VH-VL binders against Mucin-5B (MUC5B). Designs and how they scored, part 22

Target 1, 171 residues: Mucin-5B (MUC5B), of Gallus gallus (Chicken) (q98ui9r863to1033)
Amino acid sequence: GTCTVYGNGHYMSFDGEKFDFLGDCDYILAQDFCPNNMDAGTFRIVIQNNACGKSLSICSLKITLIFESSEIRLLEGRIQEIATDPGAEKNYKVDLRGGYIVIETTQGMSFMWDQKTTVVVHVTPSFQGKVCGLCGDFDGRSRNDFTTRGQSVEMSIQEFGNSWKITSTCS
Below, E stands for the ipSAE of ESMFold2; O stands for the ipSAE of OpenDDE; V2 stands for 0.75 times the mean of E and O plus 0.25 times the DockQ between their complexes.

## First folded at step 12 (VH-VL; framework fv_fezakinumab)

Design y03 (from x01 with light chain S96E; at its last look DockQ between E and O 0.72; V2 from the best seeds 0.77)
Fold by OpenDDE, look of step 12:
Structure y03 (fold): chain C 171 residues (1-171), chain A 119 residues (1-119), chain B 111 residues (1-111)
Amino acid sequence: as target 1 above (171 residues)
Amino acid sequence: QVQLVQSGAEVKKPGASVKVSCKASGYTFTDYYMHWVRQAPGQGLEWVGWINPSGGGTFYAQKFRGRVTMTRDTSISTAYMELSRLRSDDTAVYYCARSKYTWYRFDHWGRGTLVTVSS
Amino acid sequence: QAVLTQPPSVSGAPGQRVTISCTGSSSNIGAYYDVYWYQQLPGTAPKLLIYGNSYRPSGVPDRFSGSKSGTSASLAITGLQAEDEADYYCQSYDSESYGWVFGGGTQLTVL
């Protein structure tokens, strides 16, 4: 499954559901730390969407990736890798390919960022039904891709998006 | 089922050291971090630190750095916390608790070990 | 060191709804790690009550619910029962110090 974030708040879920969502907060884009996966989680991707097109703002993204024993902070082309357990083996690798920052985990998650507004998250079939966030649950059914963090299906994109909010900067 | 069995109560003098043990069972010991949390009488919970699954890595709260040492013996699925240069304010119930990752939930706790430091 | 703030005590009658607040900062509750809640019955060890801000482990009744907003979190208990009388602690991982912080704890009394 492939989830894509592009342009100014355009999303395509793992199951191909397209939606537009604009928010100034941090959101869980995709993770496998979900209720049905408990301690089997391996990654969390947090994205901060800065609205593009505002007269006084630059369209940029802040992305944080949480792994088993590491944290990666991406901002303005900077890559900051932080070991939450320096003694543990990393479950990911970082590459720069054609202007894209590419992060791949040993468990089959691939993250790509053009260092601008395009983010692509790919997960192998082993993640079917085990992921959650703005990208959906990758269960093959686009109907339930707007499942909130509280595990309810919402018709409102705004409510769906806001449910995945992780915000310290929102006002 | 998951169990964390801790050693018995300790009474120590100021300046002494105490070593508390936590024996794990019912799960793969080397798949989880072990945390230590203490609770002074009538007070709240205070995180002391963690030791990673391999035992090769530790991280302590700033307050305890230099006085605490966490170890584990995988052959007997036992984790240890040693606190040195004990003070009266170290009197507390010390708990071991497991987590899958350093930043993830404490899903199982030991019953606690009372350490009393008194002159 | 960062601390989380909880009310020292709350009370309610059986069947009522009570809430326990937990206030932190942008480096812990407001960060990209989750809030956890623990229940500690008198004379016992803490027990995980809520993980991932709002999820319940197996065996925890659905009358317990958690939420997170901004730099604060809340635990709600509906249909209050006598056995709910306990101390409740919130917990968060601090993204700056990379350590765990607990709230001061809230004593819940069932009247």
Scores: ipSAE 0.839, ipTM 0.928, lowest interface PAE 0.6, mean pLDDT 94
Fold by ESMFold2, look of step 12:
Structure y03 (fold): chain C 171 residues (1-171), chain A 119 residues (1-119), chain B 111 residues (1-111)
Amino acid sequence: as target 1 above (171 residues)
Amino acid sequence: QVQLVQSGAEVKKPGASVKVSCKASGYTFTDYYMHWVRQAPGQGLEWVGWINPSGGGTFYAQKFRGRVTMTRDTSISTAYMELSRLRSDDTAVYYCARSKYTWYRFDHWGRGTLVTVSS
Amino acid sequence: QAVLTQPPSVSGAPGQRVTISCTGSSSNIGAYYDVYWYQQLPGTAPKLLIYGNSYRPSGVPDRFSGSKSGTSASLAITGLQAEDEADYYCQSYDSESYGWVFGGGTQLTVL
């Protein structure tokens, strides 16, 4: 399954559901740290949108990826890797391909960022039903992608998006 | 079933050292970090540090650096915490607890080891 | 002293709802790692009650719920029962020091 963020707040979920969400805070894009998982998760992707001018138009992204033993911060095309246990084996690799920053985990998550506003997250079928966030739950049912962090299905796109807000202090 | 079995209560004099053990069973010992947390009588929980049993790497809370040493023996799935130069305010119950990652939940705890420091 | 601030005590009658607050900072609760809650019954070790800010381990009743907003977290207990009388601790990873911080604990009394 493939989740895409493009342009100014346009999303296509893992299950192919298209929606628009203009939030200027920090949001969980995708993770496998979800309540239905028996095993510990392996990744969390947080996006922070920065507003432009007097509108909530998205001008730039800050992306934080949290892995088993490292946190990776991406801002303005810069990569900062911070080990939470420097002695632990990494479960990911970082690469640059055709103008994209590419980060792939051994568990089958692939992250690509054009260093602007285009993000692509791919997960192998083994993640079916084990992910959550703005990218939806990858359960094979596109309608269920709007599951809130509180595990209820919301009909409002804005309520869905805001349920994945991880901080209330944003700019 | 995951179990963390700790060593028995200790009584020590000021200036001595104590070594508390935590024997793990029911899981792959080297797949989880082991944390130590203490609780003085009538007080809250205080994190001491962690050990990664796979490589033996450690990280200690600043308050305990220079006095605490965490080790493990992977052949018997046992973690150890040694606290030196004991003072009366080190009197506490010392818990071991495991986590999958250093920043992840403590999903199993030992029953605690009471260490009493008195003259 | 505790880095995360909790009220020292809270009380409620059986069947009522109580809320326990946990206030931290941008480097801990306000960061991108989860808040955890632990229940400690008298004479026992702490037990994981809430993980992932709001998720319950198997066997924890759904009358326990957690939330996180900004630099604060909250534990709510509805339908209070006598067995809920315990100490409750919030816990957060500190993203700058790479260590754990606990709240000072809240003693819940069921009246």
Scores: ipSAE 0.724, ipTM 0.853, lowest interface PAE 1.0, mean pLDDT 87
ESMFold2 (binder alone), look of step 12: mean pLDDT 93; pTM 0.933

Design y04 (from x01 with heavy chain K100R; at its last look DockQ between E and O 0.63; V2 from the best seeds 0.70)
Fold by ESMFold2, look of step 12:
Structure y04 (fold): chain C 171 residues (1-171), chain A 119 residues (1-119), chain B 111 residues (1-111)
Amino acid sequence: as target 1 above (171 residues)
Amino acid sequence: QVQLVQSGAEVKKPGASVKVSCKASGYTFTDYYMHWVRQAPGQGLEWVGWINPSGGGTFYAQKFRGRVTMTRDTSISTAYMELSRLRSDDTAVYYCARSRYTWYRFDHWGRGTLVTVSS
Amino acid sequence: QAVLTQPPSVSGAPGQRVTISCTGSSSNIGAYYDVYWYQQLPGTAPKLLIYGNSYRPSGVPDRFSGSKSGTSASLAITGLQAEDEADYYCQSYDSSSYGWVFGGGTQLTVL
């Protein structure tokens, strides 16, 4: 399954549901640290958008990826890798392919960022029903992609997006 | 099932060292980090640090750096915490606890080892 | 001087609801890692009660619930029972030091 994020807050979920959401805080884009995953997860992707003055469009993008033993921060086209255990074997690889920053985990998650506003997250079928966030739960049913963090199905885009807010610092 | 068995109580004098053990069973020892947490009598929990048993890497809370050493023996699935230059305020119950990642929940705890430092 | 601030004690009658607060900062509770809660019965080791801010491990009754907002977290216990009398600790990873911080603990008394 593939989730995409474009420019000013356009999303296509793992299950193909399109929606628009602009938030001014930090949100879980996708993760497998979810109540429907009985084992420990392997990734968390946090995305932050900031309103740009007059238009309130996304004008700067901050992405944080949390893996088993590392945190990767993407800001202003820069990659900062911070090992939470430097001696541990990494479960991911970072590569640059045709202008994209590509980060792939050994468990089958692929993250691609054009260093601007386009983010693509791909997960292999083994993640079906084990992911959650703005990208939805990858259960093959578009109707229920809008599961809130409290595990309630929400069809209001505003309530859905705000349920995946992870901080209130907003900067 | 999952079990963390700690060594028995210790009585030490100020200036000595103590080494507490934590034997793991019921899971793959090298797949989980081992944390040490202490609790002085009537006080709260204080994190000491972690060891990764697979490679032996460690990370210590700043308060304990220079006095604590964490090791492990993977052949007997046992983690160790050694605290040197003991003071009376090191008197505490020392717990081991496991987590999948350094930043992840502590889902199993040992029963604790009382270390008493008295003159 | 705990990094995370909890009330030292709280009490309630059987059947009532109690809430235990846990206040931190932007580098811990207000960051991208989860808040955890532990229950410690007298004379025993701590036991995981809440993970992922609000999830319950298998075997924890649904009368225990957790939440997180801003730089604060909260544990609520409804239908209070005598066996709930224990110490409760919140815990957060600190994203600036990459270490753990605990709250000072809250002693719950069931009247």
Scores: ipSAE 0.684, ipTM 0.844, lowest interface PAE 1.3, mean pLDDT 87
Fold by OpenDDE, look of step 12:
Structure y04 (fold): chain C 171 residues (1-171), chain A 119 residues (1-119), chain B 111 residues (1-111)
Amino acid sequence: as target 1 above (171 residues)
Amino acid sequence: QVQLVQSGAEVKKPGASVKVSCKASGYTFTDYYMHWVRQAPGQGLEWVGWINPSGGGTFYAQKFRGRVTMTRDTSISTAYMELSRLRSDDTAVYYCARSRYTWYRFDHWGRGTLVTVSS
Amino acid sequence: QAVLTQPPSVSGAPGQRVTISCTGSSSNIGAYYDVYWYQQLPGTAPKLLIYGNSYRPSGVPDRFSGSKSGTSASLAITGLQAEDEADYYCQSYDSSSYGWVFGGGTQLTVL
């Protein structure tokens, strides 16, 4: 499954559901720390959306990837790798390919960022139904891709998007 | 079922060392970090540190660095915490607790080991 | 003393709703890691009560709920019962120290 974030708040879920969401907060784009997979989670991708809808054509994103024993902070082309367990073997690799920062995990998650507004997250079929966030659950059914953190399916994209805020106070 | 069985209560003099054990069962020992948390009488919880699944890595709270040593013996699924140069304020119940990752939930706890430091 | 701040005590009558606040900073609760809550019954070890800010482990009643807002977190208990009398601790991973921090704990008394 492939989730894509592009332009000014355009999303395509793992199941191909397209939606537009604009927010100025930090959101869980994709993770496998989901209610049905909490014991087997392996990654969390947090995206900070900046308001670009007014006059800004270029959005600067801040992206944080959390893995088992490491954290990667991406901002304006800077790559900061933080080892929460320096003694643990890295389960990911970082590459720069054609202007994209590419991060690939041994578990089958691939992250690509053009260092601008385009983010692509790919997960192998083993993640089907095990992921959640703005990218959906990758269960093959786009109808439920707007499942909130509280595990309800919302008709409102705004409510859906807001449910995946890192902090609820941010608006 | 997951169980963490800790060693019995200890009484030590100031300046001495204590080594508390935590024997794990009911799960793959080498898949989880082991944390140690202490609680002084009538006080709150204080994180001491963790040892990673392989035993090759540890991280201690700043307060305990230089005095605490965490180890584990995979062959018997047992984790150890040794605290040296004991002081009276080290008197506490010491808990072991497992987590899948360094930053993840403490989903199972031992019953605690009372360590009393008194002259 | 504790990095996370909790009220030392709260009380409520059976059936009531009580909330326990946990105030931290941008390096812990405000960071990208989750807040956890633990219940410690008298004379027992802590038990995981809430993980992932708002999720309950198996066996934890749905009358327990957690939330995270800014640099603070909150535990809410509805339909308060006598068996809820315990100490409650919030916990967060601090990204500045790369270690865990606990709240000071809150003693809940059921009147």
Scores: ipSAE 0.772, ipTM 0.914, lowest interface PAE 0.8, mean pLDDT 94
ESMFold2 (binder alone), look of step 12: mean pLDDT 93; pTM 0.934

Design y05 (from x01 with heavy chain F59Y; at its last look DockQ between E and O 0.75; V2 from the best seeds 0.75)
Fold by OpenDDE, look of step 12:
Structure y05 (fold): chain C 171 residues (1-171), chain A 119 residues (1-119), chain B 111 residues (1-111)
Amino acid sequence: as target 1 above (171 residues)
Amino acid sequence: QVQLVQSGAEVKKPGASVKVSCKASGYTFTDYYMHWVRQAPGQGLEWVGWINPSGGGTYYAQKFRGRVTMTRDTSISTAYMELSRLRSDDTAVYYCARSKYTWYRFDHWGRGTLVTVSS
Amino acid sequence: QAVLTQPPSVSGAPGQRVTISCTGSSSNIGAYYDVYWYQQLPGTAPKLLIYGNSYRPSGVPDRFSGSKSGTSASLAITGLQAEDEADYYCQSYDSSSYGWVFGGGTQLTVL
């Protein structure tokens, strides 16, 4: 499954559901620390959307990836790798390919960022139904891709998006 | 079921060392970090540190660095915490707790080991 | 002494709703790691009550709920029962110290 974030708030879920969401907070884009997979989670991708002003066509993104023993902070082309367990073997690799920052985990998650507004997250079929966030659950059913963090299916994209805030105080 | 069985209560003099054990069962010992948390009488919980699954890595709270040593013996699924140069304010119940990752939930706890430091 | 701040005590009558606040900073609760809550019954070890800010482990009643807002977190208990009388601790991973921090704990008394 491939989830894509592009332009100013355009999303395509793992199941191909397209939606527009404009937020100015930090959101869980994709993770496998989901209610049905909490004991087997391996990654969390947090995206910070800086809302482009009405006249701005380019938005700055801040992205944080959390893995088992590492945290990666991406901002304005900077790559900061933080080891939460320095003694643990890294389960990911970082590459720069054609202007993209590419991060690949041994578990089958691939992250690509053009260092602008385009983010691509790919997960192998083994993640089917085990992921959640703005990218959906990758269960093959686009109808439920707007499942909130509280595990309800919302018709409102805004409510769905807001449910995946890192913090609820941000608006 | 997951169990963490800790060693019995200890009474130590100031300046002495204590080594508390935590024997794990019911799960793959080498898949989880082991944390130690202490609680002084009538006080709150205080994180001491963790040891990673392989035993090759540890991280201690700043307060305990230089005095605490965490180890584990995979062959018997047992984790150890040794605290040296004991002081009266080290008197506490010491808990072991497992987590999948360094930053993840403490989903199982031992019953605690009371360590009393008194003259 | 605790990095996270909790009220030392809260009380409520059976059936009532009580909330326990946990205030931290941008380096812990405000960071991208989750808040956890633990229940400690008298004379027992802490038990995981809430993980992932708002999720309940198996066996934890849905009367217990957690939320995270800014640099603070909250535990809510509805339909308060006598058995809920315990100490409650919030916990967060601190990204500045790369370690865990606990709240000071809140003693819940059921009147």
Scores: ipSAE 0.787, ipTM 0.918, lowest interface PAE 0.8, mean pLDDT 94
Fold by ESMFold2, look of step 12:
Parts: sequence; structure tokens; C-alpha cells
Structure y05 (fold): chain C 171 residues (1-171), chain A 119 residues (1-119), chain B 111 residues (1-111)
Amino acid sequence: as target 1 above (171 residues)
Amino acid sequence: QVQLVQSGAEVKKPGASVKVSCKASGYTFTDYYMHWVRQAPGQGLEWVGWINPSGGGTYYAQKFRGRVTMTRDTSISTAYMELSRLRSDDTAVYYCARSKYTWYRFDHWGRGTLVTVSS
Amino acid sequence: QAVLTQPPSVSGAPGQRVTISCTGSSSNIGAYYDVYWYQQLPGTAPKLLIYGNSYRPSGVPDRFSGSKSGTSASLAITGLQAEDEADYYCQSYDSSSYGWVFGGGTQLTVL
């Protein structure tokens, strides 16, 4: 399944559901550290919007990827890798392809970022029912069904988006 | 069924060293980090550091650097913590606990090893 | 002087609701890593009570709940029972030291 973030807050979920969400905080875009699984996950992708100059339009993203033994920070085309265990074998690879930053895990998650506002997250079918976040749960549910962090069906897009806020120090 | 079985209580004199063991069973020993956490009598939990049993890499809390050494023996699924130059304020229960990643929850704990440092 | 600040004690009658706060900073609770809670019964090792800020391991009753907001976390216990009398610790990864920090612990007394 493929999740896409594009333009100014436009999303297409792993299940193909399109929605618009404007948030000014830090949000879980996708992860496999979900409440219905006690087992450890393999990735967490956190997304935060950055305004262009004084326009208040979103022109780039701040993205943090948390992997088994490293945290990857992406901002304005720069990659900062911080190892939480420098001696551990990494479960991911970082590359540049056609103007995209590409990060792929050995478990089958592929992340692509155009260094602006376009993000593509692909997960192999083995992730069905094991992911959560703004990208949805990849469970094949019918249209307009969203799962909040508390596993309830959400009635509004704004409530759904805010349920995936990971910090609340923003306004 | 995960178990962490720790070595027995020890009494040491100031200036000595102690080596506490933690034998793991019920899981693949090299798949999880082993942490050490201590608790002085009537006090809270204090993280000492971790070892990655797969490669033997370690990371220690700043307070213990230079006095602690963590090792493991993968053939018997056992982690060790050695604390040197003991003093009376090192008297504590020392726990081992495992986590999948260095930044992840401690889902299983040993029962603790009491180390008493007294003259 | 634990890095994470918890009240030293709380108390409640059976059936009551209590909360235990845990205050940290932007490098730990306010970062992108989860807050964990542990219950320690007298004379025993700590036991994982809450993970992922708010999720319960199998076997933990739903009257235990956790939350995280900003640089603070909270553990709530409803329907207090005598068996809940224990010490409770919050824990967070600290991204500035690449290590773990615990709260100072909260002694819960069931009256």
C-alpha cells in the first residue's frame, strides 16, 4: 500500500482514501508501533509543516524517522542521522534518486520525499493491519472509516488528524 | 515464556568490585538489549546503562562511566554488570531488564540482586 | 532531583480516581519517543503498566490509563482497589543524553 502527502495538507491513505488536513503540530504520519500490537515496531515517521517565509503557506516539511537503532532528521533537503546504537546493524538505507530522498527499511517500508511538501510512504502487503497514523491502518476498510489513536471511528477529519498529534506544545 | 534469572545477594567491602549476572531464557538473547537499573533502599529507580548482546556494544549513564563494565556470554545467554571501587552509597538492588531497542519499553525484569557495601 | 518530576505520594479511598503526574522537558517527554509507566509492588521488581504513552499490556485492567501532553504525562487510576497500593514510576528516553530517565516515583496509598 501507498500513502501520499502532497501540496498544502493533501493526503491519500494506504487504503486510497483522500482527505485534507492542515495541522501546525507534530503528527505521526505512519508507524508500526500501534496499540493493537505489543510487539516492537520497526519505524515511526513524524511530520511537521514549515511555513514559507512570511506567506504562512507550507513549502517544506520537517520529518523525523525513528528506526531500530537510529533517528533520521530531514529538514530543507538536509539529512541528519543520529545513531541510538552506533554499533548496531542498521535496518534502513538512505539514498538520493531523481531529486527525492529515499529511505528504505529491510522490513519493507519505503519512504520518498521531494525535499518540499511531497512525501510517499510505501509498505509491503506484510504490513496490512499493522500500521497506523495519518496514513491510516492499511486494513482494506471502506471509504471514510478512520481509526483514531484510541481505535475509535472518527467523525471529522480534523478530529482524526488531531488524534495523531504526538506533541501539543504547538498551538 | 521470558525469564531473567539474576545471581544471588552479595556483601562487599568498600573499594571492592561486584559482578552481577542475569541469565535469559524463553527468547533469542541477542535480539534484545539488556539494561541495568538500580534502586537504593527506600529510593527510586536509577538507570545504569545497556549492553547489546549481539555485538557486545555498551552505553553507560554518565554517573557510572569509569566504574561500570557490562559484558555478556552469548553461549549461555547471560549478561553481566560489574561495578568497581564500591562505596556505601552503591548499596542497592540491581535489576536487569530487557528492551527491543535502546529507546523502547522494559517489558521484562529480573527479580533483582541485593548488593550491600559495608565494612 | 530526578529528571522527571512526580509527586512523592498520592492517596485515595477504594473506588476513587487518582492521577499521578510526570513532568519532564523537550528532550524527553516532549520528544518523539514514548512515555512508559511501571508499577512496583512492595518487595518486587517493577512491572510494565503503560506503554506507548497510553496503551495497556495484556492483563492490565482498563481502569489504568495514561496520557501525554507537551512535556508532561499522567497516569490515571479509576475504581481504586487495595491491590493498587504500590510505587509508580514514569520513564522516558532522553534524546539529549541518549539514555533513560525515570521519575522519582509516587507512593500510592489506598485508604
Scores: ipSAE 0.714, ipTM 0.857, lowest interface PAE 1.1, mean pLDDT 87
ESMFold2 (binder alone), look of step 12: mean pLDDT 93; pTM 0.934

Design y06 (from x01 with light chain G52Q; at its last look DockQ between E and O 0.59; V2 from the best seeds 0.70)
Fold by ESMFold2, look of step 12:
Structure y06 (fold): chain C 171 residues (1-171), chain A 119 residues (1-119), chain B 111 residues (1-111)
Amino acid sequence: as target 1 above (171 residues)
Amino acid sequence: QVQLVQSGAEVKKPGASVKVSCKASGYTFTDYYMHWVRQAPGQGLEWVGWINPSGGGTFYAQKFRGRVTMTRDTSISTAYMELSRLRSDDTAVYYCARSKYTWYRFDHWGRGTLVTVSS
Amino acid sequence: QAVLTQPPSVSGAPGQRVTISCTGSSSNIGAYYDVYWYQQLPGTAPKLLIYQNSYRPSGVPDRFSGSKSGTSASLAITGLQAEDEADYYCQSYDSSSYGWVFGGGTQLTVL
C-alpha cells in the first residue's frame, strides 16, 4: 500500500482515501507501533509542517524517522542520523534518487521525500492491518482509515488528524 | 513463556565487588537488550545501563561508569552485571529487564537480587 | 531528585477514579519519546502497565489508562480496587542523558 502527502496538506491514505489536513504540530504519519500489532514495530515516521512565514501555506517539512537502532532527522534537505546503538546493524538504507531522499527498511517500508512538501510511504502487503497514523491502517476498508489512536471512526478530518499529534510544540 | 531468573542475595563488605546474573529463557536471548535497574530500600527505580547480547555492546548511566561492567554468555543465555568498589549506598535490589530496542518498553523483569553492603 | 516528577502518594476509595501525574521536560516527555508506566506490588518486581503513552499490554484491565500532553503524562485508574494498592512509576527516554529516566514513584493507597 502507498500513502502520499503533497502540496498544502493533501493526503492519500494507504487504502486510497483522500483528505486535507493542516496542522502545525508534529504528527505520526505512519508507524507499525500500533496496539493491534503484537510484535514490536520497526518504524515510526513523524512529520511537521513548516509554514511560509506567517502564511498558513506549507513551505517545507521536518521529518523524523525512528528505526530499530537509529533515528533520522530530515530538515531542508539535510540528513542527520543519530544512533541509539552504534554497534547494531542498521535495518535501513539511505539513498538519493532523482531529487528524492529515499529510505528503505529491510522489513519492507519505503520512504521517499522530495526535500520539500511531497512524501511517499510504501509498505509491503505484510504490513496490512499493522500500521496506523495519518496514513490510515491499511486494512482494505476505506471507511475506517480515519481511526483515531483510540480506534474510533466517524469523526471529522480535523479531529482525526489531531488525534495523531505527538509533540510538546503544540500542547 | 519468557523468564528472567536472577542469582541469589549477596552480602558484601565495602570495597568489594559483586556479580549478579540473569538467565533468560523462552526467547532468543540475542534478540533483546538486557537492562539493569536498581532499587534501594524504600526508594525508587534507578536505571544502570544496557547490554546488547548479540555483540556485547554496552551503555552505562553516567553515575555508574567506571564501576559497572555488563557482560553476557550467549551459550547459556545469561547476562551479568558486576559492580565494584562497593559502598553502603549500593545496597539495593538489582533487577534485570529486557527490551526489544534500547528506547523501548521493559516488558519482562527478573525477580531481583538483593545486594547488601555492610561492614 | 528524580528527573521525572510524580506525587509521592495518592489515595482513593474503592470504585473511585484516581490519577497520577508525571512531569518531565522537553528532553524527555516533551519530545517524541513514549511514556511507559510500571506497577510494583509490595514485595514484587515492577510490571509493565502502559506503553507508548496509552497502550495496555495483554492482561492489563481497561480501567488503567494513560495519556501525555506537553511535558507531562498521566495515569488514570477507574473503578479502584484493593489490589491496585501499589507503587507506580513513569519512565521516559531522555535525550540529555542518552538513557532512561524514571519518576520518583507514587504510592497508591486504597482506603
Scores: ipSAE 0.686, ipTM 0.845, lowest interface PAE 1.1, mean pLDDT 88
Fold by OpenDDE, look of step 12:
Structure y06 (fold): chain C 171 residues (1-171), chain A 119 residues (1-119), chain B 111 residues (1-111)
Amino acid sequence: as target 1 above (171 residues)
Amino acid sequence: QVQLVQSGAEVKKPGASVKVSCKASGYTFTDYYMHWVRQAPGQGLEWVGWINPSGGGTFYAQKFRGRVTMTRDTSISTAYMELSRLRSDDTAVYYCARSKYTWYRFDHWGRGTLVTVSS
Amino acid sequence: QAVLTQPPSVSGAPGQRVTISCTGSSSNIGAYYDVYWYQQLPGTAPKLLIYQNSYRPSGVPDRFSGSKSGTSASLAITGLQAEDEADYYCQSYDSSSYGWVFGGGTQLTVL
């Protein structure tokens, strides 16, 4: 499954559901730390959905990836890797390919960022039904991709998006 | 069934050291971090630190750095916390608790070990 | 001294709804990690009650619910029962120090 974020707040879920969502907050884009996956989680991707074209002509995305024993902070082309457990083996690798920052986990998640507004998250079939966030649950059914963090299916994109906020102190 | 069995109560003098043990069973010991949390009488919970699954890595709260040492013996599925240069305010119930990751839930706790530091 | 702030005590009658607040900062509750709640019955060790802000472990009644908003979190208990009388602690991972912080704890009394 492939989830894509592009342009100014355009999303395509792992199951191919397209939606537009704008906000200035941090959101869980995709993770496998979901209720039905318990301790089997391996990644969390947090994205700042910065609205482009309001006051600023350029978008400055902030992306944070949480892994088993590390955290990666991406901002303005900077890659900051922080070991939450320096003694543990990393479950990911970082590469620069054609202007993209590419992060791949040993469990089959691939993250790509053009360092602008395009983010692509790919997960192997082993993640079916085990992921959650703005990208959906990758269960093959797009109709339930707007499942809130509270595990309810919403028709309102705004409510769905807002449910995946890290913090609600922003717009 | 996951169980964390801790050693018995300790009474120590100021300046002494104490080593508390936590024996794990019912799960793969080397798959989880072990945390230590203490609670002074009538007070709240205070995180002390963690030791990683392999035992090769530890992280302590700033308050305890230099005085605490966490270890584990994989062969007997046992984690240890040693606190040195004990003070009266170290008197507390010390708990071990497991987590899958350093930043994830404490899903199982030991019953606690009372450490009393008194002159 | 606790980094997270909780009311020291709350009370309610059986069947009522009570809430326990937990106030932190942008480095912990407001960060990329989640809030956890623990129940500590008198004379016992803490027990995980809520994980990842709002999820319940197996065996925890749906009367217990958690939420997170901004730099604060809340635990709600509906249909209050006598057995709910306990101390409740919120917990968060601090993204700056990479250590765990607890709330001061809230003593819940069932009247």
Scores: ipSAE 0.796, ipTM 0.921, lowest interface PAE 0.7, mean pLDDT 93
ESMFold2 (binder alone), look of step 12: mean pLDDT 93; pTM 0.937

